# Designs tried in a protein design chat: VH-VL binders against UPF0598 protein C8orf82 homolog. Part 47

Target 1, 218 residues: UPF0598 protein C8orf82 homolog, of Mus musculus (Mouse) (q8ve95)
Amino acid sequence: MWPPSGAVRNLALVLARSQRARTCSGVERVSYTQGQSPEPRTREYFYYVDHQGQLFLDDSKMKNFITCFKDLQFLVTFFSRLRPNHSGRYEASFPFLSLCGRERNFLRCEDRPVVFTHLLASDSESPRLSYCGGGEALAIPFEPARLLPLAANGRLYHPAPERAGGVGLVRSALAFELSACFEYGPSSPTVPSHVHWQGRRIALTMDLAPLLPAAPPP
Below, E stands for the ipSAE of ESMFold2; O stands for the ipSAE of OpenDDE; V2 stands for 0.75 times the mean of E and O plus 0.25 times the DockQ between their complexes.

## First folded at step 20 (VH-VL; framework fv_ficlatuzumab)

Design f5 (from k1 with light chain T31Y; at its last look DockQ between E and O 0.53; V2 from the best seeds 0.00; counts 0 for: pae E 3.0 > 2)
Fold by ESMFold2, look of step 20:
Structure f5 (fold): chain C 218 residues (1-218), chain A 124 residues (1-124), chain B 107 residues (1-107)
Amino acid sequence: as target 1 above (218 residues)
Amino acid sequence: QVQLVQPGAEVKKPGTSVKLSCKASGYTFTSYWMHWVRQAPGQGLEWIGEINPSGGYKNYNQKFKGRATLTVDKSTSTAYMELSSLRSEDTAVYYCAREPGWSSGYRSYGMDVWGQGTLLTVSS
Amino acid sequence: DIVMTQSPDSLAMSLGERVTLNCKASQSVDYYVSWYQQKPGQSPKLLIYWASKLESGVPDRFSGSGSATDFTLTISSVQAEDVADYHCQQYKDWPLTFGQGTKLEIK
């Protein structure tokens, strides 16, 4: 007698989640000082990225559009050098690290470290998604077949550079625009089965689902 | 309004020590790195070291082989650089300089505010 | 240590001319370069950071460019008040190092 299909899917999500999609949500208490140098030739800083792809110092008292980092060169440098945090320092609270010259820049996230904000060249044969305010300098090919709607949290995901976690969040405003392209099956009113893109009907692969953490019901 | 104030001159004999001061005002002293840079007459700029006043973290140019010591007094917002075993080639203008903060989501680098410098003369 | 080499050592320009000052690093410093202006008898003043970003209050006739090992400071139309020594500086790695400077004069 076979267990329900839902139980098998939950086990697969748990196993895959531990290997690929690092969760950036942190609620653990951690003590640090911005600009600390616990040993020679070190400087350490701590950052946070929200669900809109806005980057902040982790200890900023106000986190909104006015207070986020906006400088293009800084954002490109920061996110281009992002990697999983294997430094032995702050790994539980800050899953990612950006190595910028003399600086070890620890990053934690509301959801994912990569947050797609714009679709570039949408009318071309090679549209691209840009992330975290980087415009064309932080952009990857758009893969409509690999869009992943996740009913548990109501969010949309897309492949991201592996060094930055492999999976990125589509910002809600962009996700709303893209939702016009979704097709729902007769028995699937809440989760789309296909996306229509540039005159093509494309089945969603769902291949990112194992990389994301399971979310409890609302 | 942001200011770094240094005494104008010091005269010392070879083999002695000097402790140079840099009084900060107009900003949150503990939120910015303080650098020390010297300039011999007619020469370029040479970095000595940096200190984070919040935790006392320091990084030095190894050229000074432990002769330089950076400290701060947080209660008076004053940074100090002590240089020991003085030689005539230590004759230079010594600057303190602030590295910019990260407030308001703006990131910059470099030394945005400099003291006027202290001329240290080492001679017999 | 990363050596920063500036060229030329000095130059004299007519008022209103375009000036280009060069700075070469002995190793890649990515974009971690700042430029300073030091007028006679004064302390250095930050002009450019991150290779190309203009510091607040600096006239827009100043600009910076370059990456990796080759950097330039450009003054689009030289003014009399631009007479100074100009220093580049890397902050990629310890120790921080400055170029030897370029002296700019009018005429």
Scores: ipSAE 0.455, ipTM 0.747, lowest interface PAE 3.0, mean pLDDT 86
Fold by OpenDDE, look of step 20:
Structure f5 (fold): chain C 218 residues (1-218), chain A 124 residues (1-124), chain B 107 residues (1-107)
Amino acid sequence: as target 1 above (218 residues)
Amino acid sequence: QVQLVQPGAEVKKPGTSVKLSCKASGYTFTSYWMHWVRQAPGQGLEWIGEINPSGGYKNYNQKFKGRATLTVDKSTSTAYMELSSLRSEDTAVYYCAREPGWSSGYRSYGMDVWGQGTLLTVSS
Amino acid sequence: DIVMTQSPDSLAMSLGERVTLNCKASQSVDYYVSWYQQKPGQSPKLLIYWASKLESGVPDRFSGSGSATDFTLTISSVQAEDVADYHCQQYKDWPLTFGQGTKLEIK
């Protein structure tokens, strides 16, 4: 009577390395030159996105509406190609990369590289959310149920393209507008539970919460 | 007025070298890439190379690699192209042309301003 | 190298006619195409960048279209001043390359 060899199913816990949404906190001042060519047939540029969704050269002395990039074609090209930086270069300081023709465009941001700026009026049943000054060319369906208000920093988030990290920041002005639609329950006066959208009461899913860095412990 | 000024003509013998100049005025020299393009008589345009505003970075057409040398003098806002080991086939009009750089807040990838060109004649 | 091929090599048109110039890339260059006008004895002038963006100061009778490999420069109503060689250029990759040019004449 040979005892049954218990096949220890090694449950390889595929530790889904939670791709922690790379926070833009690349504080380390790295040395670079705009337009550098570290290897033949390359151009490297370095950019910064602010919390308003404005794109700047990283080394711009003044970062305001006058100095931001406004060319729609460039913005669309830039952000449509945005991905996490896995180039082996400047990954800590510039966690995102946009490849544009001959150029490597390294990007850091204040919070998220995708910043939603306004709702687009659509003849369609669902409005679209535009980001980073790209107008209709950089827009995704608006999902009111998936809005994530974060009490820790007072900011509002929405789903973004996965290639750009999956989570986008709603700029403050738009967040304020949307906040008028939030319903607060008696049990949680600081975090809304529902959103009223187009005559419907919709529960907030909070599904983006795991993708955001945990608030630093108080 | 934005302009790139080049000398009108150069005549050289085969095997010698020429250094062509391109003087920029009317704009911030350090904000634009400088390209060099040549055109043989009755032929199309041929890209030689580019140099960044600081002069620290250069890209060359492999066809001219080792013979073409691009430089800039920021103090005089002048770009230079030196071509060595000249041949009869190097007879052409040589243009400098600027490409808007990153500092303009506008990314146009075209060459928006051209010099008038320098006719280089290589003859025995 | 990316080869840019223009067609036709030359054309003669009557005043006011619509002109279409073609440029084909040997591989995809996305939208990284510029068009230049070169009048006789002059340097090239930028007309179009990003395949379809009109350069400042260029008349609106000029337009560019296309993507990937096939590009077109159109003159909606040709004028006498439009007599020139037209060059397409790709700037997707090094080396930058131009088409062989198209000569436009007025009948």
Scores: ipSAE 0.831, ipTM 0.919, lowest interface PAE 0.8, mean pLDDT 92
ESMFold2 (binder alone), look of step 20: mean pLDDT 92; pTM 0.946

Design f6 (from k1 with heavy chain Y57W R98K; at its last read DockQ between E and O 0.63; V2 from the best seeds 0.77)
Fold by OpenDDE, last read:
Structure f6 (fold): chain C 218 residues (1-218), chain A 124 residues (1-124), chain B 107 residues (1-107)
Amino acid sequence: as target 1 above (218 residues)
Amino acid sequence: QVQLVQPGAEVKKPGTSVKLSCKASGYTFTSYWMHWVRQAPGQGLEWIGEINPSGGWKNYNQKFKGRATLTVDKSTSTAYMELSSLRSEDTAVYYCAKEPGWSSGYRSYGMDVWGQGTLLTVSS
Amino acid sequence: DIVMTQSPDSLAMSLGERVTLNCKASQSVDTYVSWYQQKPGQSPKLLIYWASKLESGVPDRFSGSGSATDFTLTISSVQAEDVADYHCQQYKDWPLTFGQGTKLEIK
């Protein structure tokens, strides 16, 4: 009676490659033509989103409130379909891609592709953060505990949809408003430890910190 | 004013080819896709293909099985559609139409300006 | 190919009446739909894009609605100058396709 050979279950440690949130770092300008069609049944366009959450054509000479895209339907369509760019094309220069009908819309950003612009229903039990001018259609639940103030650049971050990189920038004006709710401890006068929200004192989790690039060494 | 100008009519025999022209004016010709659409008498609209005048990229309706050829002359801001192996069923008004531009931070879609159309008659 | 089916094929209405034209896609086209007006002996004119966006210069009596597969063009109060063929179009995918058209007449 030969003893049953113990099948060593090779636990293939699927090394979850920590998909480091592709940062919009200043990548080399690549050559492209707006509306190019390198393959049949493709149209490629190239976009840029600034730190205010304004969307532009990448090659726009002027990038301001007048030249940014304002059409709600377009913005909602564009950002609701935003994904990391794994197309094999322009991945370094345009780290995000939005597939909209016949169009491949490549996107680069100043900081993050998701930029939170407005706090909606702030007085309600379920406040939401709207992003990139999409109003209620582009909004996620506001999680005050998960706000991440980054001392290195003075910017504020919040969780964003995973499909769009998982971390969003809070635009400066909104960040300033939210900063009024921050509590600074004596041990860290430059980084808040808590946020006061709706009469509650909430500890900041700092759980997004590993997803952000390490502060350049001083 | 943005205009697309086409010749009024062409008469061809079956089995021959025709090359229709569309002269564009009043806008940057290379900035927007140009479409070709036909309409048989008493019928709906049928899309033939599109061309980007900037790079010459093209997409065709497979229904035409390579009979349609789209080209552009940038120097004259003129788009062309050649249709070969003509049949009686190709009798139609042929339109060129441009896509809208990007204006005032809005992206428009569809075909905002059309030529007046060219009547192609294919008869023995 | 995505098939666009319009209904009705023809419609006769009295002046001032509300007109409703329907367009159905064989598969979802999201909101990638345009409507065109074609008067007799003329080229098509863009009325609506993005299913509901009114083209510049088009009277506000025209409106578009719908998403996915079902779309509607509405004329709130039909005028004599609205006598035309109306065409819906999808531009979500190649080839671009049109409906068969709806003829609008005034009684």
Scores: ipSAE 0.894, ipTM 0.955, lowest interface PAE 0.6, mean pLDDT 94
Fold by ESMFold2, fold request of step 21:
Structure f6 (fold): chain C 218 residues (1-218), chain A 124 residues (1-124), chain B 107 residues (1-107)
Amino acid sequence: as target 1 above (218 residues)
Amino acid sequence: QVQLVQPGAEVKKPGTSVKLSCKASGYTFTSYWMHWVRQAPGQGLEWIGEINPSGGWKNYNQKFKGRATLTVDKSTSTAYMELSSLRSEDTAVYYCAKEPGWSSGYRSYGMDVWGQGTLLTVSS
Amino acid sequence: DIVMTQSPDSLAMSLGERVTLNCKASQSVDTYVSWYQQKPGQSPKLLIYWASKLESGVPDRFSGSGSATDFTLTISSVQAEDVADYHCQQYKDWPLTFGQGTKLEIK
């Protein structure tokens, strides 16, 4: 991805004064039991999504591509019902939940609950980004002008459904492919200023920056 | 392998109580919800309730509220269903059934393993 | 309570015929429906969950479909060992409820 620069350090400092988006990673230690029923007629389960968009039980000891959930119907159901956690339970540690029938499914994240994994091209429509293994069923229009490279962590972000936090992470492999389209500014060679897409030179808006947490300066 | 073992039959008089057992083996007893379901002769299936052996959480069908009590013994991996104030209408086969969870990276549902059932006969 | 109503109550089929069993919920249960097979003198066996997911080890001739209130279990080519009662069950909400069952026989 792109390296940090002095301009990015100034941007990170400016962003520290803005209201931060809710982070997906909990900052508190918390205990729970998978399948717990703290109130009558409730069922609670706890999940984790990594920076590659792979979904796991939060308490899985091994989190890798072998152990992640792969069933398309489950992933689509889970992520299509994702919303901010306003249940009064585990809000600090699990910022999102997914209500699936009798299940109240809590989600926390390494970075963002939406992780874009593939760019879906079509002859008959504009490109779409798919997320979290959901293919076309979990996809949104690609908006190249709104790509946000974040020098502090070397990651790339894109708009995501508002119900799922408004901003999503572009998986590193996809971010690397897209980085070939970036153009850098004269005084900030480590932070792109434009993206070249479909023969167009498009200025990056940076409008997602307020939705992301501040990062420590290098 | 995975199995739920129940006694074959019980005979009780009206007004008494019965405590039916369900011995689990071949899996981690505390990791899965256990259900109790009954079937009167020639009739359909009727859900009695569920229990989680880990935390002792329970939900009952309102029809059995006050009469059915679900418990577990973690040390013997055994679930119990006690039914009090027995009536002849309680004559049925009583099943325990295990709910699945996450397996091989997939989420499963339903009641995937059933005991063979205990025939409870309530008669004078 | 959500009422699950099955139809037909009973049917007799020739070997190899395609059969469709119906289950109707009194209110939407989304896709939270499972199907069980119960052979004479045996306990129920899970066939289908989530309306359409085939349980491991169940023959491919069984399939399920439906959403909201209307659900079907299909046996594409009936075999002699398919003689059983078939039950649908919702798990959208408490209490869990079953249909009354459909009895399948061979002619």
Scores: ipSAE 0.744, ipTM 0.892, lowest interface PAE 1.1, mean pLDDT 88
ESMFold2, look of step 20: ipSAE 0.734; ipTM 0.883
ESMFold2 (binder alone), look of step 20: mean pLDDT 91; pTM 0.940
OpenDDE, look of step 20: ipSAE 0.878; ipTM 0.949
ESMFold2, fold request of step 21: ipSAE 0.711, 0.731; ipTM 0.876, 0.886
ESMFold2 (binder alone), fold request of step 21: mean pLDDT 91, 91, 91; pTM 0.939, 0.937, 0.938
OpenDDE, fold request of step 21: ipSAE 0.890, 0.891, 0.891; ipTM 0.954, 0.954, 0.954
ESMFold2, last read: ipSAE 0.740, 0.688, 0.744; ipTM 0.892, 0.863, 0.889
ESMFold2 (binder alone), last read: mean pLDDT 91, 91, 91; pTM 0.938, 0.937, 0.936
OpenDDE, last read: ipSAE 0.892, 0.893; ipTM 0.955, 0.955

Design f7 (from k1 with light chain K92Y; at its last look DockQ between E and O 0.03; V2 from the best seeds 0.00; counts 0 for: pae E 13.2 > 2, grease 19.6 > 18.9, off the site)
Fold by OpenDDE, look of step 20:
Structure f7 (fold): chain C 218 residues (1-218), chain A 124 residues (1-124), chain B 107 residues (1-107)
Amino acid sequence: as target 1 above (218 residues)
Amino acid sequence: QVQLVQPGAEVKKPGTSVKLSCKASGYTFTSYWMHWVRQAPGQGLEWIGEINPSGGYKNYNQKFKGRATLTVDKSTSTAYMELSSLRSEDTAVYYCAREPGWSSGYRSYGMDVWGQGTLLTVSS
Amino acid sequence: DIVMTQSPDSLAMSLGERVTLNCKASQSVDTYVSWYQQKPGQSPKLLIYWASKLESGVPDRFSGSGSATDFTLTISSVQAEDVADYHCQQYYDWPLTFGQGTKLEIK
């Protein structure tokens, strides 16, 4: 009667390293020069995206509608190539990087690097959500069920391209428009449970919630 | 008016060096990259190198590496290109050209203003 | 190095005709292409940047198109003043490189 060799199934706990969506934390101002070339065949530039989705040079004294970048081709090129910064340079201060030809474009943001600005009317059954001034060229399908209202900061979020962090901020003006479609239940008067879209009542999934930093405890 | 002014011509012997100047006026000198490009008679354009607005960073075409030296004098808004060990094949018109740097809300690529060029003749 | 090849090397056109100049990159340069006009005895002048953006002050009869490896400069209606050499340039990677140029003449 040979005792059954208990095959200890080593459950390799694949620690799914929860890729915590890198937040644009206001880290310490690092020293840089616009257009620096620390290595041969490199040009480095430093950018900032505000909560309206406007792109600026980081060191711009004035950040307003006049001083923001508006060139569609540049914006499309810039944001279509946006990724988390793993370059070993300025990762804390500029958590995102866009590689554009000869240029390394470091980016920091106020909240999220992807900021949704407009709903685009589509001939298709589903509207598209445009971001960072890129018009139709920077747009993704609108997913009303996946809207995430965050009570902690009063902001609205939507899924964004994974390469850009997976979560985007809905600018305040658009968030306000969309908020008119929210349904609040008696059990949670501050957080909507449903959205009314195109005549349909849709439950909010809240699936983006784990990707956002927990609001610091009050 | 935005201008890049270069000397008209230089004549040099093989094996010697030349330092060409490019004086900028009518714009903020430190906001633009400066490029040097040459054109041999009846040939296309050949990029030599670039220097950043501060003068601290340079990129060279490997073909000219070790022979070309780019510098800037901010006080006089003048860019310089020195070319050493001159050969007959270096006979060309040499241009300086600016590339717009980054400014608030503005992005332009390419070399938008060129000097009139300096004819360098290398002859024995 | 990225090689830019222009075609044709030269062409003669009648006034008012449509002109098409081609530039081919040895590898993808995305849209990082500029076009320059060089009149006889003059320095180059920027016409097009970003493959399709018209430089300020350039007549609208000029247009650029293309992406990746194939680029085109078009003159919708050639004028006598358009007699020049035309150069394409990539600014995608170092070293910057130009095409060999295309000479445009009027018949």
Scores: ipSAE 0.835, ipTM 0.919, lowest interface PAE 0.8, mean pLDDT 92
Fold by ESMFold2, look of step 20:
Structure f7 (fold): chain C 218 residues (1-218), chain A 124 residues (1-124), chain B 107 residues (1-107)
Amino acid sequence: as target 1 above (218 residues)
Amino acid sequence: QVQLVQPGAEVKKPGTSVKLSCKASGYTFTSYWMHWVRQAPGQGLEWIGEINPSGGYKNYNQKFKGRATLTVDKSTSTAYMELSSLRSEDTAVYYCAREPGWSSGYRSYGMDVWGQGTLLTVSS
Amino acid sequence: DIVMTQSPDSLAMSLGERVTLNCKASQSVDTYVSWYQQKPGQSPKLLIYWASKLESGVPDRFSGSGSATDFTLTISSVQAEDVADYHCQQYYDWPLTFGQGTKLEIK
C-alpha cells in the first residue's frame, strides 16, 4: 500500500518516453521503429555516421559532438562487427550492418562508415590511424602510399577493412594536416602524384579509386 | 614466422578447472581476434568464443557461458582459455585460431592461422 | 543457432576426378562462409573465405561458390594430398558454427 516514490514515478516516465521514441516513422524515406523485434529476443536499431566519424541513432534530431556515442566498448564492438548489409532488410537505405550479440544494427553514412580521426604517435616501426572515436582499439596501419585525394569532393581517403567497403574517409582536419605532405606535378595542380613521409618520397598508388564513385583515374 | 603455440596435452579430474594457453608470435597480436575452438575425438569443430586482445572484448558460445573465461596478456602475446567445472565430455582437442580484425586492416574473414591444439583429457 | 549441414558425410574419389562438397545453412548467411581443410592428425587450414575467395597459398584447383543457404566447395582435379576432412563454417551470426565435416578419401 505504500505510495510510489519519486524514483518510481521517474522510472515510469523514462519507460514511457523510451517507448514513444521507438515509434519513429517518416524521419527518412524508410519507415522503422528503434528497438523493433522481428524475432523473439532480437532487436534492430538504426544508426548514422557523419563525416567526422561520430555515431548517432539515425533518428536523433541533434547530431553533434555532445550527442554522439562515446562509449569505447560500444564503439569498438559496433565497428569491429560491421559488414555490408545483405540481410534482405533495409539494404537500400542502410548499406551496412553491425551484428552485436542479438542486436542487428543498421548503419547509413554521410560518406564512409570508417572515418579516420587521428594519427597515433608510434614507438614502433609505423604510425597508425584511429577511427570513429576508438583510439588505439580502432586503429590500422597508416599507409601513406595509398592515400587517395579525390578532387570531385575535396576529400581524402585511406584503406579500411574489406568488411567496411575497403576504403575510409580521412576527416577534414586530419586530411588538411596530411595534405601538407603532398607533391603535385607541374601539370596536375589538384591531383597530387607523391607524398613525402618521414624523409621518403612515395608515389601514390591510386589503387582505392575503383572503390569510390567518380574517383579520379591514376 | 606467424605461429600460435599451445601445450600438447593436459589431464584433469572432473569438477576441476583448466587454463589453456596460446602463445602468438610473428605478427601484431592486438590486430587479430583470437578464437577458441574444440574438437572431441572423431567429432566436428565447436566454437567456444572469441576475444579482441586490443580492448579485451569477448563473445562466448552460450553453451559455455559461465564456464569459459577468455583472457589475454598483451605483454607476452598470450591468449588464455579457462574452463571450469570440467566434465568427461569436455575431453577434446582445444585450438586457438586468429582472425583478422578491423585493426589488422584488410584481407578476409576466416581463421587463417591455427595452433596445433592441446588435448584435454578429463577422467578420474 | 545457425546449423550448417554438410553432404556427403564421406566419399572416395579417384585421382584427377572433380568433386563437389555441399554445405547448407538453416537460414541465409549471405556469403559469410569459410571452408577449412583438416588433414589427419593436423589442425584446420583455411581454404576459402567469403564463400568464394581463395586464401593465399591454396592451389587453384580449389574453388567455392554459393550464397544465402547453399554452398559448394569444388576440387577440379583431386590429388593424393587432398585426403582430409573438409568443414564449412558460417560467420554471419553468433555463435559461429561449423558443419559436421565431409571426409574425402582416394580409392
Scores: ipSAE 0.000, ipTM 0.517, lowest interface PAE 13.2, mean pLDDT 82
ESMFold2 (binder alone), look of step 20: mean pLDDT 91; pTM 0.941

